Miniprotein binders against o13629. Designs and how they scored, part 8

Target 1, 363 residues: o13629
Amino acid sequence: MLEAVTNPKSSLATFSKQLNGLLQAKVVVCKSVNPYFNLALENYLYENSTAKHCLLLYTNSPSVIIGRNQNPWVEANVKLCRDNFVNIIRRKSGGGTVFHDFGNLNYSVLMNREEFSHTENASIMIQALRNLGVHARLNQRHDIVLAQSQRKISGSAYKISRNRCYHHGTMLLNSDLEGVREYLRSPSTGILSKGVSSTRSPVSNTKLLKAEFIKQVISCFLLHKSHSTTTKPLSKPRASSKRLYDIEPKSVITLEQNDLLGVPSILKAVNELQSWEWTFGQTPSFKQHLESTELSVSMDISVVHGRLEKVIFSTPNATLEHELSSIPWTGLCYESGFANTFLISGIHSKEAISILKWISDSI

## First folded at step 3 (miniprotein)

Design m34
Fold by ESMFold2-Fast, scan of step 3:
Structure m34 (fold): chain B 363 residues (1-363), chain A 86 residues (1-86)
Amino acid sequence: as target 1 above (363 residues)
Amino acid sequence: DPREQIDRAELIMFEAAWIVLRAKELADNGNLEEAVRIMEEAIRRLEQALREAKEANDPRLIETAREMLKEAQELLDQIEKRLSEQ
């Protein structure tokens, strides 16, 4: 809750005033490391912010963030994530999969659609980096790369709808780059997906201190969206904005998860992002073909909304094929171990049990 | 658990304050019927918060919930008056 320490837990007017202040903020720094809350907050500001431009800054605990239209089983090592307590979360913007950890800073620029410029937003980040001695540039894919090595230090994605949009991205400060490789390497085989595929790039850390980078990004953001006379202006985008955004302490709001978790739309968004139906159920339809020469079996699976629609077995043993086909596959969630529930029955042949174990090992 | 009751009352009050803000925006944009509907929802939530604050026997929360209810009822009256003038 946005509360003052000395006041009794505030009247309606005080709560409304605090919330309205958030909606008009030019910069929001979120101290929560909960990725579900941070993404819900981003969507809340996207829908409700009245600021012409709003910058949201946050850091997520270790998480794999997949794009809106991606297949998590293609894009990530789902089993490794589960075993290491790394969250898998579907965001609302398009594009590829990214790994977040405490060594990463996320930024989000929320704006009216007519204000959208990926190059202008990138220039703010590049200027903040340059002020701290890191020379970077924008490449053809709109990634921010180190000028010398060409290694990627920031990737971004967009959501554009109605009259509003946001452009958000990562900044690798001191992330676990080995972890990035392992979590984003799927062991799954034989999947034919209609989902969007990620493009992998060599990455590097800037090795900047997070607090220093945050300070510079805020400064550059506020200055870029205002008329500057200290040095001769280098680009026309600042002239196009034509608005003065004074650097004032009150235009920058710092908040915690508990300040807003009770807001109905934020709670609803958190619950949606945490649901299996959102993260896995929104997966584009796909098919998977698996073969075992040792067991002389093949399996074709079709998956819709993350659930098994059809499972077809092929084996030279007609009795075994009939036994496998009689298992009620339809409607099961596609996830590691979905075949394990049928191992408990005890009514299956030894051959069928071997195949169920093979399925569990392959998925 | 009194702490759980206090936490629930505060959460409900914050939710109600958010609904009131949405109602003001709807009313300002001329959507008075929808503004009335969600104001009635906000008032029901504040009545629940008041009941839970009383259960928790927290005088501060009881006073805050009563003030919020009064403010919400006054706003509803203003919106209903404007709606009747259309």
Scores: ipSAE 0.005, ipTM 0.416, lowest interface PAE 10.7, mean pLDDT 80

Design m35
Fold by ESMFold2-Fast, scan of step 3:
Structure m35 (fold): chain B 363 residues (1-363), chain A 86 residues (1-86)
Amino acid sequence: as target 1 above (363 residues)
Amino acid sequence: DPREQIDRAIEIMEQAAEIVKRAIELADNGNLEEAVRIMEEAIRRLEQALREAKEANDPRLIELARLMLKWAQFLLDLIEKRLSEQ
């Protein structure tokens, strides 16, 4: 589509036709590894796809993806992610936190609300696995687990609106399982959060080749979902296609990031997902209690929309307590090192400086 | 001559499209400052193409020029945001 827009001999009708083809596609395979783009594309197809069922397949570069209503400081090692250039991204679906890397395949089934089924979508994945010699089942939490070990190979989440929904999940093909554990291990203590907590399970890789798994998922999806779609006559029938499960050439689209970055709603969604206001500012309100016996101080923090709302200190030294309470905490972003802004001033007592350093070391 | 004006607008849009493709490549390779500079050039050329299309009074060509200009502007905004984050 970007090529159609930038090719001046292409008509506006050609661009519209290419976009319309994407919105009618039954399967979209995205080659971008940019997690912001992939999630924006998912939301775009969720809002605009005219297909009764649409399957989106993609892989993200290393990223921690938190659920819509989660607290990143509870769910992930934010400092480790920052230091290793691992993105932390808030998705639009509910549920728990996941780690994505190049050894994972993401799937998303976009559908009308009336078509929603936990078991049907999972059965497509399970059948694709079975066709490749991997025996799996759906457990009580609607995770896909290996039949023998009971280790999780796919977790999923949902976004449900009045008319539309999507069911999306991971498939562990050959992910860094040590990385999964470390990035999802929060070092934070004393947090009382109103956010949704993740339930973590032992995980395993299927060890399947990505290209083989993609082919099987597409085949199973088209076979099982073709019969549930509207019975539209073939607009260009193939004389050789006599089987009901034959793949229509235009039902599967492969897409690059540059094809769609010019679509205004996709660019807007990418910008939103990259913003501090979305990822951290949408954190449910929380409180944190910290104590230091050595410094004889306690600190109670209240955080709203990712920003400090109230900070209360308790210490036997009334002058020190007044000094700390005089610091303009309100409105600061809750992040590692927020207390460091006050260390630069050099106007605080030695006792206050020790406490500011303790805060920086604790958060 | 309306045909001459149409041909001129198309030629300008072709040149702008090549500059946009180069800007995207430069941005993907981290050369954001140069990508901004040539995107500004592409936008200037597309503004000229829109003027030529309006003089030719070709509704389809005017729509195409407007679409290309809008999308080039969005790409410039994206590149500028990446540059400001360095």
Scores: ipSAE 0.000, ipTM 0.125, lowest interface PAE 19.7, mean pLDDT 78

Design n01
Fold by ESMFold2-Fast, scan of step 3:
Formats: structure tokens, sequence, C-alpha cells
Structure n01 (fold): chain B 363 residues (1-363), chain A 86 residues (1-86)
């Protein structure tokens, strides 16, 4: 911020007022498309919001978002993501992996733990959809599906602590559904993981304009949370709903990334989410078995915190087996091409080089 | 060599900055489709700079590359939004 550079006290006073308003806001619309910032903002509101219920709306640039306890090498095509510069990011909530792009809207409802309800939060989204002519329902997995086709248009997950929780999800407006398929298809084989596996479903876009959907979601959210005990049929006319112009301006805040770039806890969270140690290092322990009939070799690998713990080779050639076992595998990051570091050394036998190339091609 | 990676990252970031400025000019003149195309190139270059910065383990350079990447992604979003409204 310019004010922070020229006058720290002036900037701090302005920042404090904006921050206090943010923490009391009932609705926050974030215009940043930075997934690291958006997830950091979500966590910040989760920890610090004083509102009984807060709705956060945002859109992420192309990204694969894995759940807290998932294995990215099982859930995504990590190499394809890397080659196409699609971010792989571990969120702080549980559940499965999703692909986000500019045609998706994310929603997050932050609340006190005693207020948590999948059904209530989903009903707000479903009502907003119905007001715009899209008929949807909640299925048994708590996904929102189109009533006619049964195809999924919104999946969700949650994070719960002792006092606070959030329930967040996607809304497919006009996403690249082919990209969803390709980035979420892992080429990895032989992995036995303790991580949570995703359940894939056929998806569809609602084809709704983002601005219209945002307006309806905000309206339905504010109306619902004012009268949470009132039973309202989904078929009731929209005209009975509270309109945006009926709310106080302070209830709805629109943010740009630059508005909060100087908040230390948000920057710290952004840095954590961008780290290899968070995204890959928090992977649950796993084992992988790879076998090559052509090279007459098998490899068993143990991975802990995303790093090689143990690598065991089996081959009929005892000298080759000893050579491969002598390579300092322990502590290497588990990544496509990790064996390439040993190929460039030039100290290995022709047979070992063939096996190292096979390892690089297989992972 | 971390020093070589730092130098490469800085060069790539400067190239990306020039592309972003060109994209702004194109968007201001109503050439939204071409602006989107070159913004994709800018983002690709910034992601490369970020990888180089991470490999060099330079926290300040990582922060700079990330800030530029976020600003580029935001601009791309704004241009695509304008394009969808035509």
Amino acid sequence: as target 1 above (363 residues)
Amino acid sequence: DPREQIDRAKEIMEQAREIVERAKELADNGNLEEAVEIMFEAIERLMQALREAKEANDPRLIETALTMLWEAALLLYQIEKRLSEQ
C-alpha cells in the first residue's frame, strides 16, 4: 500500500478500520483470483470473524485443490499440472479433490460450531439457483445436483474446530469440464495410501452469469440467516425474498487482494499454502510398488511427509541390486523425475541407468 | 547454481512485466482476445520464475514472483470478464 510506505501510522489506522469492518461483515465478496490468497482469507475469517454467520464468495485461477488428508499423486495428474502451470494446493478442510477455474464460483459459510448444518447451507444455494430458473436438489452425498440430469453442479467440504467451523463448496457456472477430467486423472500406479480417496461424479455447468448468481446467493443468505427457524418451501416466489437494496452497506464488503496484502497472518498463511512442505509434505504416509518385467526389477518405496524414507530393490543381479541400494534415496522429495538427479552424476552402470530412467518415467 | 536461478528468475519476471503492460494496452483498445492470449504467456513465464525462485530458496524473490503472478491472474480475470460481457 502507498500509505504503508509513506506513513505507517496513517496506513495502520485505515487498515484497522477496514479490518474491523471485515471481521464484522456478514458477506465478503473477494475479487482476487489468487487461490493462495483466497484460501488464506478463508482461514483468516474462520479464525477471526466475529459474525455469527459469514458468507465468503470468491473465484480461483486454474488450480487443483486437494483435501487436507489427501495424496496429490493419487488424486491428480501432478506432472500435467506442473507442465501446464496449474497450481496444486492443499486446503485446510477435509474431503476430496476439485478443479477450479474462472468458470467456477466458490462459497464459504463461516459460523460457530453449534450453527453447523450441511442442509441449511445447501438450501441457501438451492434457493438462489431456483430464483434464477435452475432446479437443483441435495443428494445423499450432500452434493448439489441438477434435478433433471442428476449431474453434480456443486460439491462441498468442511473444517470444524472446537468453537468455529466453515462449510465451503464450488458452483460450476461455466468451467472447463474437460480440464476437470484430465487434471484429476492420476497416471500413478501401485500406490497404497493412507490418504482419503475422492469420489468422482459426472458434472455439469449451470450456465448462470456469475454476477447474477452472486446477487441471488447474497440475498438468500441474508434472508435465511435473519429467519433461520422459518420453514420456506423452495417453490415460493422470489418476490417474497429480501432484496440486496434492503440491507445495510456494512453487511456486504467487497475486497481486492491489495486491501489485505499487509495483514501479517494472511501473508504467513499464503506463504504456508505455497510451500512444498504444506502441499506435498503433509501427504499421509504411503507405499508404492513398481515392477518392470523388461528390466527384471521391482521397487518398493516408502514415503513419509512427501519424502523417500525407504527404497528396496529386487533383481536377479546381486551386484546391480547392491549398486541401486547404495544410492542415497532417503530424504529425496517424491516428485516426477526424482531419479534424474542420479542420471546426471555419470557414475552408474549402464544397467542401473536403464532402471533410473524407468523410475523417472514411472513416477 | 542458486545464483544462476536467481538471475534467470529476474530476467523472466522483467519479460513478463513487459507482456502484462502490452496486454493492458490491448485490453484498453478493445483487443480482448489477443490480450487474453498474451496474458497466458505472461502467467506461464511468471510460473517459471516462481519455480526458479523456489529452487534457489530465495524468500524475497519468491514473494516478488508470487505478487506478480497474482496481479497477472487478476488482470486476466478482469479481461475475460469484459470479454464475456460483449
Scores: ipSAE 0.000, ipTM 0.133, lowest interface PAE 18.6, mean pLDDT 79

Design n02
Fold by ESMFold2-Fast, scan of step 3:
Structure n02 (fold): chain B 363 residues (1-363), chain A 86 residues (1-86)
Amino acid sequence: as target 1 above (363 residues)
Amino acid sequence: DPREQIDRAKEIMEQAREIVERAKELADNGNLEEAVEIMWEAILRLYQALREAKEANDPRLIETALEMLFEAAELLMQIEKRLSEQ
């Protein structure tokens, strides 16, 4: 798939044909486990797919995926993720934070704005589950829960623009539920954020075989969207004419990661998603208040676009307060250990050094 | 004692490796559904090994556990593909 773009022997005409097939596909199954490529592909299909409804299915390697308007330091254990090589990625849809791993299946329904229906999209997933013996329902928050236990097996979010939208979600098949809890538990205290907060709920795995679930989802999607199609009662409908006389595009396409390397806009999106400026720099403005009784100090931090804007110290020692306020805090990236850069200068009082270490331990 | 966490991670990784080898044998014999089931057992153990390796703060052990996890996931995907083609 899309191999022509990566081969110097391939013609531009061959590339265009392969790309047109992808854009017309009703179902796309992506075999890449790279979350940056999978999210970039989702956005690419959102912007460019010509199908009335398109289903994208994929699995990500271990990753924490935060919503468009969330604060990662509130929603996740950023340091634990970094130490365990778990990616933290900001998606383009709103809503809460989720943990993806190999035991999760992601689904995304891409559609025209007028076709948006979270209840219809969820019904496809619920029907696929029921066909495999799992009884599930939508709760009041539009999560899919097991009917008996009420434990969440799928959360979802959406992105809506003028012409297009997508509704995407998770399906817990055999995810590491202890890892889910640990990575999504922030150790940060004292943060007042304008960002959207995640709502946590008890989760469970369905224990379904991924291959069987994928088959059922595809079947239910194709059946449901075919039946829900609004047909105009015209004697010579244009759409019917095209279907009878044109070469019908592939309904289901499977992609490997190498197929995506040949699409320049996907590579551009991957670079954006991997950037600090996207993941952390798009964080809504926030403030943090920290106190140490032992060191007799308080600290108020204002953060804008992930960078320190203002830092205010309060301590009974005026000389120490002036020393701390003289440190060039403004413009530093807000991250664990940001105060450590000043420890290496070696020109601070014993009291200031103790406070810098406390800041590094607290953030 | 960080050495206890290192030993535990290594023990879990060895258990996962044994399960992976059993899954290969099951897949070779056409028992694809059972192979998928025990592959998930191996993957979940490898997630645990990663957490233990991080708590021990051992970069080499973390790297080894990640490599095993990706290899197990790739094998699982290959077995699932074969199962879907039946």
Scores: ipSAE 0.011, ipTM 0.561, lowest interface PAE 9.1, mean pLDDT 82

Design n03
Fold by ESMFold2-Fast, scan of step 3:
Structure n03 (fold): chain B 363 residues (1-363), chain A 86 residues (1-86)
Amino acid sequence: as target 1 above (363 residues)
Amino acid sequence: DPREQIDRAKEIMEQAREIVERAKELADNGNLEEAVEIMYEAIERLLQALREAKEANDPRLIETALTMLWEAVTLLLQIEKRLSEQ
């Protein structure tokens, strides 16, 4: 679709036509499994799509996706994720933390604010499931659950601005429900956070083939939503128009990752999503209390924008307390091992070194 | 000569920036047809700057040219939409 932007022989007319096609598309299927590009594309369509309703479908490689206002150190095992090359990514929508893998399909419905409806968007997914023999319903929390077991197969969140919104969610097709348990189990203790806490629910897979489900979702979406690229009031398609929509390929755009490399605002968004300042720096302010009976010390930490604001020690030894308080803590990134920098200086007492090691082990 | 291509690309990008600002003023004043016309000129210049940046193999300049190009195309589409709604 976007090939013209990276081709030095492309004409202005070809470039404009390809971009216009993406922005007017009713359905966008992204084949990239890179969560940074998929989230950046979602935001790009949210800001720039001219379609009254646009459906985006994608799958992410293994990743922990935290909500806009969450504390990653409360919601996930940050160190384990890092050690196993599982990305922790802050999305732009609110709500709780989710784990994505190759057995999950993500959907996003981008629309004008006045068109927002949890029930209507869910009904499209439920109809696609029904067409494939899976009976599901919407529960009181607006999750999609299997009708008989009540186990959640799709959770969702949303972002609303003055004119536009998106409603996005997951669909568990064949995810590893057991393998991800430890990534979402935080080892951190003593944290008092202003961040939003996740609510966990019993989950299940639909066991549907991804290609079949995508096909059904697209068909149901095109049937139930606007087929016009204008912002004018939606009118129901006539019987003859339904057959025409079935054979209109321009309504559906398929993108590869390379197509996205040519869109500079997407690359800028990818760089932002990959930054420490976005993922960790946007963490709501929090405090942490740590205590060691064996070392006879307590530590109170205040963290703002992911960085240490204040560190207070309490210990019976006044000289040791003064030594620890003299360390330049302010401004350091809150992360596993932040105290290790001071261990290599060799200028601290044996007692202070023991406490620095304890801090590194506790965070 | 990569240095000459880099300098040429930067000069073209600055010219395009000035044209885009003029297009915004024209659109704000309701002169949508003229705004569209000069936006096509700006985009043509940015495509030239992108070609120069690619030939010079300068990643930062390529990124800058692409960013300006996408911003210009986005503005053009917004102005064209306003024209179609008249």
Scores: ipSAE 0.000, ipTM 0.232, lowest interface PAE 16.7, mean pLDDT 79

Design n04
Fold by ESMFold2-Fast, scan of step 3:
Structure n04 (fold): chain B 363 residues (1-363), chain A 86 residues (1-86)
Amino acid sequence: as target 1 above (363 residues)
Amino acid sequence: DPREQIDRAKEIMEQAREIVERAKELADNGNLEEAVEIMFEAILRLWQALREAKEANDPRLIETALEMLYEAVELLMQIEKRLSEQ
């Protein structure tokens, strides 16, 4: 773990002991801001943690995180994200799209399926908020909202398998809410998608400092979960009575990206999450209809696994229609500017060139 | 061009370093809220530098960008802690 990173000559036995400590940890605080690593770590702990409940806390650099079954071109401004070095990443849990930045704290509770509870996990977060003077409650969708304004400060999602699950969410501390709106506003039109749609709600920041909130969440989590199977059922967990310095050192592990990149399954997961095939190739099939009255043309696109499957043009000019249909569209990655390749290659009529430019401007 | 990406990454890292020094000055003078705001800008720039370094496949530059990013995040956390104590 951390010792292996700071001492490169550490033995494999030492690394294995440190790794086993991580898998038994009740709380993991990850210092990496790499969203690919953080999501890979989450999945690793989900699959391998031996703790009855494990809390993972992390912050991602600016990123748009889409749900497992979503269409990124419907949910986000893909080109704006690319231009501003904002990652677009598909997570493994269902639900809607979220924007993460340094003003957000992510939490993930990893547990056995039988332990799953939206309400219990949310109550831990709400107690930590209340201990810091922020009055919050659960709404009917299991979002955490500010009691006074009704604005959402935390949304969550989950992944449930036969034996294991995780419930993870955001906590808006001081995020760029205007940036959220722009990155999550797709410029695409005419898309009919089989993917799940995000439900947008008014959001707000708690304006809590991250270190203070982390301290309270850890205290509330350890106190609450320690009593879930205790022989003291009459003693309700009093999260506010615990201080971070009162917590057993082995209960809380802090780690960095370099501590675990040597673990083959984590590296494999990072590589998968960074791949075009995962983020865009896993997009549910969709169709797009585009129409230009000025150019007297319509275009119907079918997209499967993020690649063009079928492109159909309709125009009164039969010669132009044949010219456009002769372009080898099939198999191209669906992305902004895919039509620009054909502006350079081959011989095209002025009318065809105008249409190719229109396609590039529309997608 | 990998050389252009390397040059761009180094330029961005230098800009971020200047912002971090400004944030330290603001924090030392008790202007903690302003320090927090510009630290987020520095961190965003360091993420951009990291992406350029990764695309250039330059291991030393990637390591430098990650180190600077980690240090900037830790400094932000320290400033935020001080702000919570006010």
Scores: ipSAE 0.000, ipTM 0.138, lowest interface PAE 19.4, mean pLDDT 79

Design n05
Fold by ESMFold2-Fast, scan of step 3:
Structure n05 (fold): chain B 363 residues (1-363), chain A 86 residues (1-86)
Amino acid sequence: as target 1 above (363 residues)
Amino acid sequence: DPREQIDRAKEIMEQAREIVERAKELADNGNLEEAVEIMFEAIERLMQALREAKEANDPRLIEEAYTMLLEAFLLLMQIEKRLSEQ
């Protein structure tokens, strides 16, 4: 815990020293369940950590986490998430959509680019599982699966820049697997998206106690036992940085949310992650085609940065088509009920009102 | 045995209820960080109770566990919002 923010009497010099300790830490355990804070912390450590390898462990309150280049309306049941207080959040790494809840543990391995290895990082997790009696292996998709059932217990993604990278993933301990299926099943139809699509597989829980698994992952990470074959050439020039006898007790740091909210870049990242402009506005451009046989209408929507760019109607009634096309659609946020804005604010024909209601029900 | 799972789920739900009430007291006294920590424990217990209820295939118990879990999430979000505003 950083004293500077939990004890207001701490000096700025003390805070700076504690922050430098965080940035040099080999393991960070974050006790906040706030997914916006946890993802902001991950990005902060990615940009600022000086450790050759750093392990971040955290758990998020119920959340659907979409990849950097994904369309939330394709990947998730947005309405169900809202109704059940499940956050929808866009992360900064690529890849597919995942569901997090209190029965999941997130791990993130932050490292220098030359140290990056999917197999080495997965081997640490697999060894921790085996030490606790769970037999798992890495499959061809780089997912961790139970050896017998082949059900996925951990999926992962990564972010790579010139000098730094992180490899992060989930570990299903006791998650709501029915919730996973329902929240990740979009009801939306007719969307043609340039976004990255998720590949989904059957999942299972390990049924491990979180505290036991955390302890074992930390032990395996610090021991570097699983690294002996995969990182042998890279380990020799930096052997001293990986030696256990060099590890101080403070190389493992436990954090609370309050410890770091005073850091301007973290607060800025939290605010960005909570914004509509980030989560929905960063959606890759897409088109949607909707048809109603009953109303004899079709609608083609072009969406850019989560906002309506162009809306085209086709109907055998030319007067109705002109009426609908006269509505100022451009610039509206693509959200359930966006058409309701016009339902009350203007004078519309009965036919136009029926179509506006249909649009609201379809999106 | 579904009857044993029902009894276990009810016991877990009662334990979780006590933790939630303690979290409310902590939050009311301004101990928001500790309130968040024990709310996390309550939610983990309620998720366990929900799993037990689903395995027992008891619709009323599933609904009750799910309702408590939803209320616990709402409370956690409120406490975290207060924590972030400090």
Scores: ipSAE 0.000, ipTM 0.191, lowest interface PAE 19.6, mean pLDDT 78

Design n06
Fold by ESMFold2-Fast, scan of step 3:
Structure n06 (fold): chain B 363 residues (1-363), chain A 86 residues (1-86)
Amino acid sequence: as target 1 above (363 residues)
Amino acid sequence: DPREQIDRAKEIMEQAREIVERAKELADNGNLEEAVEIMMEAIERLFQALREAKEANDPRLIETAVYMLWEALTLLRQIEKRLSEQ
């Protein structure tokens, strides 16, 4: 049992053999709904898997997942996410922001770099959908869309290194499409960012049962990869749909989070993904311009690695401008309420206090 | 002290778990408004536990607190839906 390899009393030989089984697995189904663990597991398999092809399947509890080079303050309502206990997580692949919930299935195809193919990976998903009566195709943006409505049901991203890569994506089964819109609507204004902006597409759910879709994806993956010495995609869906393929138990590993409690590199990856320095500190540099006609003030902010670098005020009152500029802004984390630190000092003028409150309300 | 923060986080999480169980009992008995109120209390406590776990830099407790928050939020939404339909 893989559970035994995380037991500190297990023999080293048994631990090593079972861990090698995971690293050589063709299919890994993770039952954890913890997005930090699931992304850490994906990265662990990416770095350590010896399989030429590996499929990872998982579902995340409600979370906003931003791309590697995105600005969370542009892509999401950070304050609303915090207040509603929805985590914002930076993944290691590029691309746009997505919302995950229990109605979404995530897939990740890990492979050697020379075997990377968007078209072949998409063909596996499209064939699994077709076997369940859902007709889909790949569009010009390499999204999977329903053939009739053109609505997006799967978006994907990838990470490529010298030897290994992964191509991962979502599959909308029965996600809350209305609820997610609020979390992905940033209230922030005046931001000029060097980060990658998300492109939103009309989306739809497939309405498929998760267990049935998982079974079909595994079957299509195993069939495709056992015959994948061809560079051609699965181009005869009717022939494949005429066969019923059983899941091969020995090539499929099902994981619970507790199975990997003793793997230090996974805990290290979880810790990194949960850190402020990773999620917010890796934000591309940006500038923000804010102005208040009511208070006759404007503010220009420069942010680097998620921290304030420069804050410049403009106001007709020279004494007030000097007072605001004397506040030690540099080095503070950019976050809703950073100006509140100075409100509790009790040494500011009435005018400065009004402006600090406006800053807190605006960011 | 990180050990004191770990202990505080665990105590808060256990308190939240007890409140969630009370909320389920209230919802089962049709007291949906009261169930919503104490669920909000449980969620607030779990957010506090997450803060303590982060300060202690304990990945397992952070993970547990995050998971419990999402489970509690899901339950709250289910109770609110039932309340809106009555």
Scores: ipSAE 0.000, ipTM 0.161, lowest interface PAE 19.0, mean pLDDT 79

